# VHH binders against Protein Syd (syd), part 2

Target 1, 183 residues: Protein Syd (syd), of Idiomarina loihiensis (q5qw09)
Amino acid sequence: MKTLEESIDALMTRYKENVPVRYTEYVEEWNSPIYGTVIDENTVEWTPCRQPEALNFDDLESALEMSFHQSIKTLFGRWYAGDLALDYQGHTISLLQTQSAEDGERLLENITGHILMKRRLKQPETVFIGLGSEDDGLLVTIDNQSGAVGLEWVGKEQHDVLSDSLAAWLDNCQPQVETDKNS

## First folded at step 4 (VHH; framework vhh_8pnl_2)

Design G8 (from A8 with R99G S102R)
Fold by ESMFold2-Fast, scan of step 4:
Structure G8 (fold): chain B 183 residues (1-183), chain A 123 residues (1-123)
Amino acid sequence: as target 1 above (183 residues)
Amino acid sequence: QGQLVESGGGLVQPGGSLRLSCADAGFTFSKYAMAWYRQAPGKERELVARISSGGSTNYADFVKGRFTISRDNAKSTLYLQMNSLKPEDTAMYYCAVSGYFRGYTSPDAFDVWGQGTRVTVSA
């Protein structure tokens, strides 16, 4: 069976092969290694690259007095990339990625607010890894205790379990391929 | 943990200016995105402005061009410079921990909100 690292790398390879021109948010100050041709003030072409040092969760774990599920750390510590537009069972999901170390800090800040919200509401801790692109406020999350991938609405508990593991879920995701408009 | 303490509110005439401050008393300020919210009499609490740990800003349309959010991580202090104040800006103003990533704004935790500072814009 594939390791999570192998599943992540296979998805990134499929994404590059099926989406030959990739666009993402352009933040000039980050000087991200993924940036290629700048299209406009907000948009740049990108190519993924491995993080030379994995995004570090240690300080956040200490501050929140918790341990993040290893799958979350592996997902967000492996690649710098633009977000991946994926098809999962006929629905579009945006799988979140970081573009730079600075962008990684933005992610950790948002994870902090998400965990604090879950605690305030006395709900099981989850971490968002994606957005349902067709439905406002729908998150793809990982249950921090079990590692299960599921769907939850902002402020609500996970209501649907999609897979028992991140690796299995990623293996069932397909890159969203743009179709010729006249085909 | 920790407490946020707002200051700088007051009574000002339309067209006037105020600078609000929010001091962190006990957590790692530099690790968090921060926000200003307000609540006008009879209305729900609404976002005014956000600033990331790195200084990227986001503003509500109704304050864009008039208000400026900034932070000093060395002093653990958040600021809101309010110019061209209008009667509609009358509210209690709160600072809070915030998070934003790729279109998902995590709700601010209840336990890390400040107590507020009152702004009244009236003749």
Scores: ipSAE 0.324, ipTM 0.740, lowest interface PAE 1.8, mean pLDDT 85

Design G9 (from A8 with S102R)
Fold by ESMFold2-Fast, scan of step 4:
Structure G9 (fold): chain B 183 residues (1-183), chain A 123 residues (1-123)
Amino acid sequence: as target 1 above (183 residues)
Amino acid sequence: QGQLVESGGGLVQPGGSLRLSCADAGFTFSKYAMAWYRQAPGKERELVARISSGGSTNYADFVKGRFTISRDNAKSTLYLQMNSLKPEDTAMYYCAVSRYFRGYTSPDAFDVWGQGTRVTVSA
């Protein structure tokens, strides 16, 4: 049985092997350890790097009076990387990643807004982890109570469950090998 | 400072036009997505239009074809050009810095920095 950490690491290894030149958003001020050759003001080549200190959800959990599912914290606390362009059963999905501690703080702020929206709409709390590349407003999310990975439209409940666990879902994702740019 | 200042609101008749401005009070937000939100009487606050740091735009269905969002990074100013105004557009309009995260910004993930500017559309 693979742990979630093993599944994440295996996916990152497959991604490096199948996408040898990787591009992402360039934000010079972040001094990200993933940055390689700068292409232009908005674009940089990157290589993944383990986070020296995992992204900390403690303050956000206290502010929202909740606990995030461990899989969410593990996913966003393990690697600095550009977003991963993945194929899942013929569909292109951009799996979100953080590039730096500063980018991680931006992610936590966006997650805050998502949780507040779910609460206002009286829907089960989910956290987005990816985007459907062809469809505006289609999210890949994790149900915060169960850890199930599914699809939901912005403002709607999860309408399709893809996997009972993040680890199993990641094991079934493949790098999109013909992509010239991440996400 | 951390304050954005909205201007350009007013009273206009149906079919009229207004241009709203949002001035950066000493900061540049070239790295952030920016948005216009509105709060109509008796309604929830809603997103009107969003513009990315790179200039990509997104509009609510109820304003598509009538409103245009734009930014001038050299002047640190955000604009909303409002054409063919309807009574339903009557609202307080707010300039916000969106915490944009690479293709998705949650509807409630925004910072409202200004007090807003009032738009009234009535005959």
Scores: ipSAE 0.212, ipTM 0.594, lowest interface PAE 2.6, mean pLDDT 84

Design H1 (from A6 with V29F)
Fold by ESMFold2-Fast, scan of step 4:
Structure H1 (fold): chain B 183 residues (1-183), chain A 123 residues (1-123)
Amino acid sequence: as target 1 above (183 residues)
Amino acid sequence: QGQLVESGGGLVQPGGSLRLSCADAGFTFSSNYMAWYRQAPGKERELVARIHSGGSTNYADFVKGRFTISRDNAKSTLYLQMNSLKPEDTAMYYCAAKTPYGWSRTLTQYDYWGQGTRVTVSA
C-alpha cells in the first residue's frame, strides 16, 4: 500500500491532470509561490509546489498541551496549493490546503479555534481537513487519537467513519471535474 | 442560526465611558478572530480592535490606550471597554466574527456580523 506521502502526491498529480485551470483566493501580500495569472483582486490561477520547510506544529502543540496525529502534519506540511475540489462517494468536498507560510499560520489559528471548541464541548479532539461544499457546517475530520477520517457537523462528534487512514481515504477521492455553473 | 447581537451603546458626554457587549449563541464565538468595527455618518466602516481566540489583540491607532477589547469564550461574549470617549468616536459599532470554517483566508472578510449598536458622544 502507498505511504501517506505517496497518496498525497498521487492526488495532487491527478488534480493537476484533471483540472488544468485552477483558481483560488488571491492574497497579494503573501507573494505565494503557487500564484500564476491574477484574474481580479480576489482570484488567481495557481499551480502546486512543495513546501521548502514543512508547516511546523511544535509551538501549537506546546500551547495546546497535545500532539497532533502525524497524518495531519504530513497533509498540511507537504504542498502549497489552493483547496482541492473532490468527489468522495457522492459528497462534494473541499480538501483544505495552504498557499504560503502565512496561510499555514492562519490554518494553525483555525485549528486552534476548532480544538478549543471540541474541548469546551467535552468531545474527542478532531482536526478538520475538508469542508462539505453542499452542506453548511459539514466537515471532513481526522480523529486525533486514532487517525480515522470521518464526517462531523460543526459542534458535534464524528457521525460517520469514512476510512481508518488518511492515505486510504485520499486514494478513493477523485478530482471534481464538473463545472456546474447553474445556481 | 447563530447571529451576533451588540448592546451597551448610548449617549455619553466627552470623557465618559461605555462598555459594549456582543453575544453569540455558541460555536461561532469559538471563532479565531472577533472584532469591533465602527462606521461614522458618511464614512466607511473601519476596524477598531481585533482579538484572537488565544488572546492576542490589535488596535487601531486612534483608540490605542483608550479602548480595551476582551472576550469570554465560556459566555460566548465579546467586549469593548471604551474610556475617555471623544466626539470623534460617535458611530455605529459592529461586532464581527471569523470562524475556522469560513471560505475567506483574509482578516478583511468576516463570516458573521451584528446589526450594530449606536454610540453618541456629545455634551
Scores: ipSAE 0.491, ipTM 0.762, lowest interface PAE 1.3, mean pLDDT 88

Design H10 (from A6 with P100L)
Fold by ESMFold2-Fast, scan of step 4:
Structure H10 (fold): chain B 183 residues (1-183), chain A 123 residues (1-123)
Amino acid sequence: as target 1 above (183 residues)
Amino acid sequence: QGQLVESGGGLVQPGGSLRLSCADAGFTVSSNYMAWYRQAPGKERELVARIHSGGSTNYADFVKGRFTISRDNAKSTLYLQMNSLKPEDTAMYYCAAKTLYGWSRTLTQYDYWGQGTRVTVSA
């Protein structure tokens, strides 16, 4: 079986091979190392690169008095990249990535809000890793205790478990291939 | 899907006060940023005030000391208290929400927008 790192790297390789021109939101002030050709004020071409220093969860763990599942830290600490448009069982999922250290801090702030919401609702703590592109409010989440990957609506508990591990789930995802409308 | 619904606009004399409300019917309760924008006739939409879920606020220079943004998370309602109103405050006022799960990374792009409430400051 592959390690999680191997599964993440294999997915990134498949993504580069199947999506040769990649676009993401352009945030000029971040000076992200992934940025290539700027298309317009909000759009830039990108190429993934390894994080020289992995996104650090230590301060957030202390503030929330918890430990994040290792799979979450590994996923968000490995690559700078645009979000990955993936096909999973015929549905489009946007797998979240960070573009820069600044984007990593933004993601940690959003994760904090999510954890606080789960605590207020007295639900098991999960962390979102993806968004359902076709279904407003549908999240792909990791159960923080077990590491199980599942589907969850905003404000609700996981209603479907897709895989016992992030590595196995990523191995079953495929890049969504886009074509020019003028073809 | 959530919908933002603004209320509280109206006609007021210079120096008067208004309190705007923005109610969400759903998803925006999970927002980490909410904001009030305004658009005067013939002008571009501009930020008035922004609030983070942690309580920090940002105000445009032209409203500092006069307007106060606040959020009641239990009621899923955003407020804008407007005091010492001036004729130049006349505009359509919009609330906007940036959810924890939105696609945009910038503080200038929001996932949900209301249809606006009109504020007229005139004698």
Scores: ipSAE 0.423, ipTM 0.664, lowest interface PAE 1.6, mean pLDDT 88

Design H11 (from A6 with S30T)
Fold by ESMFold2-Fast, scan of step 4:
Structure H11 (fold): chain B 183 residues (1-183), chain A 123 residues (1-123)
Amino acid sequence: as target 1 above (183 residues)
Amino acid sequence: QGQLVESGGGLVQPGGSLRLSCADAGFTVTSNYMAWYRQAPGKERELVARIHSGGSTNYADFVKGRFTISRDNAKSTLYLQMNSLKPEDTAMYYCAAKTPYGWSRTLTQYDYWGQGTRVTVSA
């Protein structure tokens, strides 16, 4: 059985092998270590690199009076990378990543907005880790209490549980490889 | 899923005041940033003011001290109080929201935009 760290690393390796030229949104002022060839003012080629210091959730946990599931912290604390375009059981999912420490702060703010929405709607707290690329408002989320990976729509509870663990779910994800027949 | 509706524009004399409102008409939006932009005829769209969900604000230099952006989080409503209006403030005013679920990493790209409300400042 792989650790979550091993599953994350294996996915990143598969992604590099199957998507040799990778593009992401270019934010020049971040001077991200992942940035390679700049294509235009909005687009840059990227290569993943390990975070020298893992994204810290401590201040956010204090502010929200909660603890995030360890799988969420491990996922977002390991790599700087562009978002990963993945296929999972017929869904095209953009698995969220951070490009830099500044992008990590942006992600924490996005997580805050989501948690506050779940609280306002009196729903179980989840954290989104992926966005549906073809279905507007479809999220891949982790249930903060159990660590279960599931699908939910913005504003709704998880309607489908995909896996009991993030590691197992990542092991079943494949990089999205474009073909003329898939476009 | 998201809809932003601006109101409160109109004709006002120089030195007058207007209050613009931007409402989420039935959509629960937990946007991290909301902003007011404006566009005068023949000019580029420009940022007027931005507010973070935590209450911090940013203003364009040309409105500092005259305009105030505020947010009612319980009602998901954004406001722009405009005081000491000048002819140069004449423009279409748009509200914009950046949600947790948007693709863009920059504060210049917003996920939802309203259709705008016209402000005319003339004698």
Scores: ipSAE 0.537, ipTM 0.785, lowest interface PAE 1.2, mean pLDDT 88

Design H13 (from A6 with H52Y)
Fold by ESMFold2-Fast, scan of step 4:
Structure H13 (fold): chain B 183 residues (1-183), chain A 123 residues (1-123)
Amino acid sequence: as target 1 above (183 residues)
Amino acid sequence: QGQLVESGGGLVQPGGSLRLSCADAGFTVSSNYMAWYRQAPGKERELVARIYSGGSTNYADFVKGRFTISRDNAKSTLYLQMNSLKPEDTAMYYCAAKTPYGWSRTLTQYDYWGQGTRVTVSA
């Protein structure tokens, strides 16, 4: 029995051990604490670090008149990192991360757009936490009511439940040995 | 990038009208915002109009009062109604979409672009 925090930390440790050179999109003006060696104008090596102040969902919750499932807030409030390329049952999934406080605001804007789309379509609210690298429009999402992790196509309801909890799903993910440039 | 398909361009006389369409395979419903850009020969691409998922719109000063951007979520289509066309409006017109699901981390970069549709305004 691990806490979600323990599962997230264990995954980050496995990722660093299996992917010793990690790349992500370089946004120089963010001056992110994760940035190491700059490769070119769009690419930088990175190392993860803990968020000194967790990404705050309070204003967004008020604006949307909702509460986000705690697992979503824990996932996006713990680390600054590049997106993680993971292998889940033979498929490559890009698990979303934030690089900086500015990148956190970008993520919240993207979550807002997704929630508004779900409401417009009269579908249950989910939050995407990962992107399928092999299939355009395939999302890994968390059902906001239950916390269940599942697969969903953009504009469609969650069609497959992979795990009842984020912690259990993360424990079954393995690092994919490749660059993070597609995350 | 081939996922957005523009149509409705053509040759028109000054003072005429055209309606551009962008078929977007569902991006109209799922995007944070969509936009029309244009590029005249030898010039940089410039923003014409933007529409946000909530329905608010922004227009470049050079088209205010003449052009109207709109979305039809049921048809997955973005439109640009162009009235009172001028020779200076001659350009290739592109639609663009910023989605929550794109790989780019920049707040102002669009994830998808169409191939463009040509608009020529001449006598």
Scores: ipSAE 0.454, ipTM 0.722, lowest interface PAE 1.5, mean pLDDT 88

Design H14 (from A6 with H52T)
Fold by ESMFold2-Fast, scan of step 4:
Structure H14 (fold): chain B 183 residues (1-183), chain A 123 residues (1-123)
Amino acid sequence: as target 1 above (183 residues)
Amino acid sequence: QGQLVESGGGLVQPGGSLRLSCADAGFTVSSNYMAWYRQAPGKERELVARITSGGSTNYADFVKGRFTISRDNAKSTLYLQMNSLKPEDTAMYYCAAKTPYGWSRTLTQYDYWGQGTRVTVSA
């Protein structure tokens, strides 16, 4: 009975509880509401906050002549946050988030590039929601038609289905708790 | 993997024109953020022009009105049309690409770089 919104919120709560000090790339000109203590010119502490206006996909849907799966819109329209370092079955995944409205526009441009690549290669349209931290070019994607969450290499079709729904997949992800490891 | 190869540089007289090309040899995502940078002898590397995946363009003030960045997605090729060339345009010109999957949020960080093509404008 858990909605996707509830699964997203539960993950964000687990992330705050297990990663009490969170760092992300600092983009000073965005003046993001998530920014706390600035560590250096490229690094800032952050705390998540709800998007007052959900990231709008309407213009991009019109431009690409498509409709994005609702799970994608819900995921990227709910929170401003730094990317979440997650563990899924022993693999480290960076779950993408947006820090600000400006970062949302950047994400939409990145999604545009990905969709255009899928179309050029004549592959089913997917949208990436996460990056493999250890495996260059490995993506966690949502199949736009079905909403299935899976693994995909850049330029290739989804090769493994991890879950039939984003909500169920998020419920099985855990915050990556690393020892104080500055190597 | 993801190597960019520039071409089209050469020696040109002031007021002349050159068209630079950047091919994505082995690179599968060409409709990402792409840019032309240059570095003149004794100067810092600087942005000349950029194009987003959506097609929006941005130019440095010193080339505005003279240079045009464009992309042919079918050919996976980026172009820089350089008109009204000046001695001050003499530099190595570099193609850069930022993939949709890059870690950095800024348009100043690029994932792939070419080795450059030399443009000399003799006075």
Scores: ipSAE 0.373, ipTM 0.657, lowest interface PAE 1.9, mean pLDDT 87

Design H2 (from A6 with T28D)
Fold by ESMFold2-Fast, scan of step 4:
Structure H2 (fold): chain B 183 residues (1-183), chain A 123 residues (1-123)
Amino acid sequence: as target 1 above (183 residues)
Amino acid sequence: QGQLVESGGGLVQPGGSLRLSCADAGFDVSSNYMAWYRQAPGKERELVARIHSGGSTNYADFVKGRFTISRDNAKSTLYLQMNSLKPEDTAMYYCAAKTPYGWSRTLTQYDYWGQGTRVTVSA
């Protein structure tokens, strides 16, 4: 069986091979190492690269008095990339990524908001890793206690378990091929 | 749909005070940033104040020491306490919310906007 790192790397390789021209939101101020040709004020071509220093969750864990499941830290600490458009068993999913260290801090702020919402609603803590492209408010999340990957609606508990592990789920995802995105 | 509804605007004399409120209309908006923007006639919308769900705040220089942004997380309600109002504060005031799940990575793009509440400061 592959390690999670191997599954993440294999997915990134498959994504590069199947989506040779990749576009993402352009944030000029970040001067991201992934940025290639700028298409317009909101769109840039990108190529993934390894994070020289993995996104650090220590301060957030201390502030929230919790520990994040290792799979979450591994997923968001490995690559700088645009979000990955994936197909999983008929579901169209945008797998979240970070473009830069600054984008990593933004992601941590978003995770904070999500955790505080789960706590306010007295629901099990999950962390969203992807967005459903077909339905507003549909999230792909990791249960922080078990590491299980599942589907949940914003404000609701996880209602469907897709896989017992992130590595297994990623191995079953396929890149969504697009020929003319934002061109 | 989640909708932001502003209230509390009105006519006030220079040096007066107003308290603006922004509430979700029937839904709990899962926002991690909320903000007050304003737009005077013939000008672009500008940030007045922003608050993160964790409590940190940011203010435009022109309102520092006069305006206070606060949030009631239990009610998902945002407030703007405006003191020492000046004629140049005259504008439409808009509430904005940014959720963790929106497409944009920037704090200049918000997922939800209210319709605004008018503030007029004149004698």
Scores: ipSAE 0.541, ipTM 0.780, lowest interface PAE 1.3, mean pLDDT 88

Design H24 (from A6 with S104P)
Fold by ESMFold2-Fast, scan of step 4:
Structure H24 (fold): chain B 183 residues (1-183), chain A 123 residues (1-123)
Amino acid sequence: as target 1 above (183 residues)
Amino acid sequence: QGQLVESGGGLVQPGGSLRLSCADAGFTVSSNYMAWYRQAPGKERELVARIHSGGSTNYADFVKGRFTISRDNAKSTLYLQMNSLKPEDTAMYYCAAKTPYGWPRTLTQYDYWGQGTRVTVSA
């Protein structure tokens, strides 16, 4: 029913409402527009804001000779935010976000490494969008060809499909209110 | 279990050279940042050199002009060329890599570490 943009925005609204004090990794040199009160050298309070110009995937697509699924571009091009601690069916997942344009470039470099790894292993190309907070090496990924959201272990193929679309998956995620990076 | 495997350490006389290698079976060598660290007996682990996937490098002051970090993307291998070795370079040398998955964001924290390779500089 909703567009992906609407699902992303609704999740961000629910996150702000359910997690009134939000913490993220502090990288002073990024001068991120989301940064509020600095807690220490590694931790800062944050508030989300829209990207004035969406993260651009064009150069990376040319370099890798591929096209990223539109859902990936929409997810990472919409908001500057700290990573979102979410509950999905009783599991804690950190949904990755970017804090600034420089953080966006860092994410694109990380995506490059993942795609090159998938190619070396002769596996279908996926893009990570989240991390399993409780399980080392568990990823939430989008299958680049189909847009399906699933779970995979680092270095392995997607072993469970959670949803046929990112929008539907996000609509079923809830903010995790017990752990918000304040430790 | 670690995925990084260091090799190339050994015993060498002062002024000698060694080339360390770091490889894994899969994903870690695709990381944006890889580094060499070392730990001498009774001392803290310290950064030796760091390399970005784009080719930018950083070196600790105590190795500048003597050590060279490099990456062979085709072989998925990280190297440390060590020249003009000194007794003070005696340490266990570790390869480190950031995951491509976006945490941690800081340049001083690494997700994966190797088991180390021993370098002894002594007559």
Scores: ipSAE 0.017, ipTM 0.332, lowest interface PAE 5.5, mean pLDDT 84

Design H25 (from A6 with S104G)
Fold by ESMFold2-Fast, scan of step 4:
Structure H25 (fold): chain B 183 residues (1-183), chain A 123 residues (1-123)
Amino acid sequence: as target 1 above (183 residues)
Amino acid sequence: QGQLVESGGGLVQPGGSLRLSCADAGFTVSSNYMAWYRQAPGKERELVARIHSGGSTNYADFVKGRFTISRDNAKSTLYLQMNSLKPEDTAMYYCAAKTPYGWGRTLTQYDYWGQGTRVTVSA
């Protein structure tokens, strides 16, 4: 019953509450609105904020002669944030986010490469939304036709379907809490 | 640390040809870019040629017209065809892959690299 927007917002709220100090890779040239205290050349504290204008998929859709599933556009067009370290049924997943308009353009370029490779392999088109933190090459993806959230290895088809919708899957994810890392 | 394996290097006379190959565990299929870099003793690594998943290619000025980069995604193999070799082409040649996954944020400029294959051009 919850809209996807509500599920995304609820997850972001849970993330801020359970991970009060958040770190991400510092890319000075992006001038990201999420950046707070710079820790070193590579690390910055961050706070999420809403995208004033949602990441636009129109040009990419035209170039690839396709339409992206609405859940993909909603996920990547709503917040600027660092990647979210999540627990899903005991597995650690990094849910990808964009940090700035420039980072959004980089994401679209990366999605292009993925879609072209899926086409060359004659596999259903998917879009990656997360990375398995423990397993090299394991992706969390959305099937572009159905909106189903699943697991796939780089270069392979989805081998496991986790949820029939992104909203339902996000509602079952929890922030991964770090307890005793460096202060 | 490298995830790619180069082969095809060797000793050749000036004006000769070599074909280098780079194989991985299927990772090239999802790479945005694959590239050949080289490093001569006492020099920094430099880009030789790059190929995008969409088929576009880019070459360093010093190899244009002599080298050709290509890939066979069915074999997960990247190639560098080197013609009209010169003594200044003598170097260790490295294969590199830029992936679409996590690049530029999880690890800035994270690239998979091979261990290299040696090319020596001498009379």
Scores: ipSAE 0.065, ipTM 0.386, lowest interface PAE 3.3, mean pLDDT 83

Design H26 (from A6 with T99Y)
Fold by ESMFold2-Fast, scan of step 4:
Structure H26 (fold): chain B 183 residues (1-183), chain A 123 residues (1-123)
Amino acid sequence: as target 1 above (183 residues)
Amino acid sequence: QGQLVESGGGLVQPGGSLRLSCADAGFTVSSNYMAWYRQAPGKERELVARIHSGGSTNYADFVKGRFTISRDNAKSTLYLQMNSLKPEDTAMYYCAAKYPYGWSRTLTQYDYWGQGTRVTVSA
């Protein structure tokens, strides 16, 4: 079996090889190391690179009085990249990534909001790692206690468990292969 | 999740007070940031106050000490308490929400906006 790091790296390598032109939201102020050719005010081509310093969850864990599942920290601490369009069982999932250290801080703020919402609703804590591309409000999440990957709607508990581990789930995902030759 | 709906605007005398509300079907519970913006006739829309779901707030210099932003996540409602109103506060007031699962990565681009509520401070 691969380690989670090996699964993440293999997916990123295949994504780079099979998606020859990659686009992401352009935030000029971030001066992200992944940015290549700027297409317009909101769109830029990108190439992934390793985070020189992994996104740190320590302050957030202290503030929320919790520990995040290691798979979440490993996923968001390894690469700077645009979000990955993946195929899982015939459905398109956008796997979230961070573009820069500043984008990492934004992600931690969003995770904070999600955790506080789960607590207010008296639901098990999860962390979203991806978005379903077909339905608004459908999230791919990791159950913080078990590490299970599942589907949940915003404001609801996980209703479907896709895999008992992030590594196994990623190994069953494929890049959404679409040659960029005009939409 | 529904659209944002503002209420509480009206005509008030200088030095008076108003409380604006922004309600939806539950959107404030899942929103990371909520904000009040205003737009005076012939001017650009400007930030008045912002609040994070965790309770931290940020205010424009021109309202500090006079306005208070708050949210009640259980009631899915955002508030703006406006005290010591001045003629310069006359504007259309909009609430805005930044959804943590939305497309935009910046605090300058909000995912959802309300229709606005008008505040007139008489001379």
Scores: ipSAE 0.143, ipTM 0.496, lowest interface PAE 3.5, mean pLDDT 85

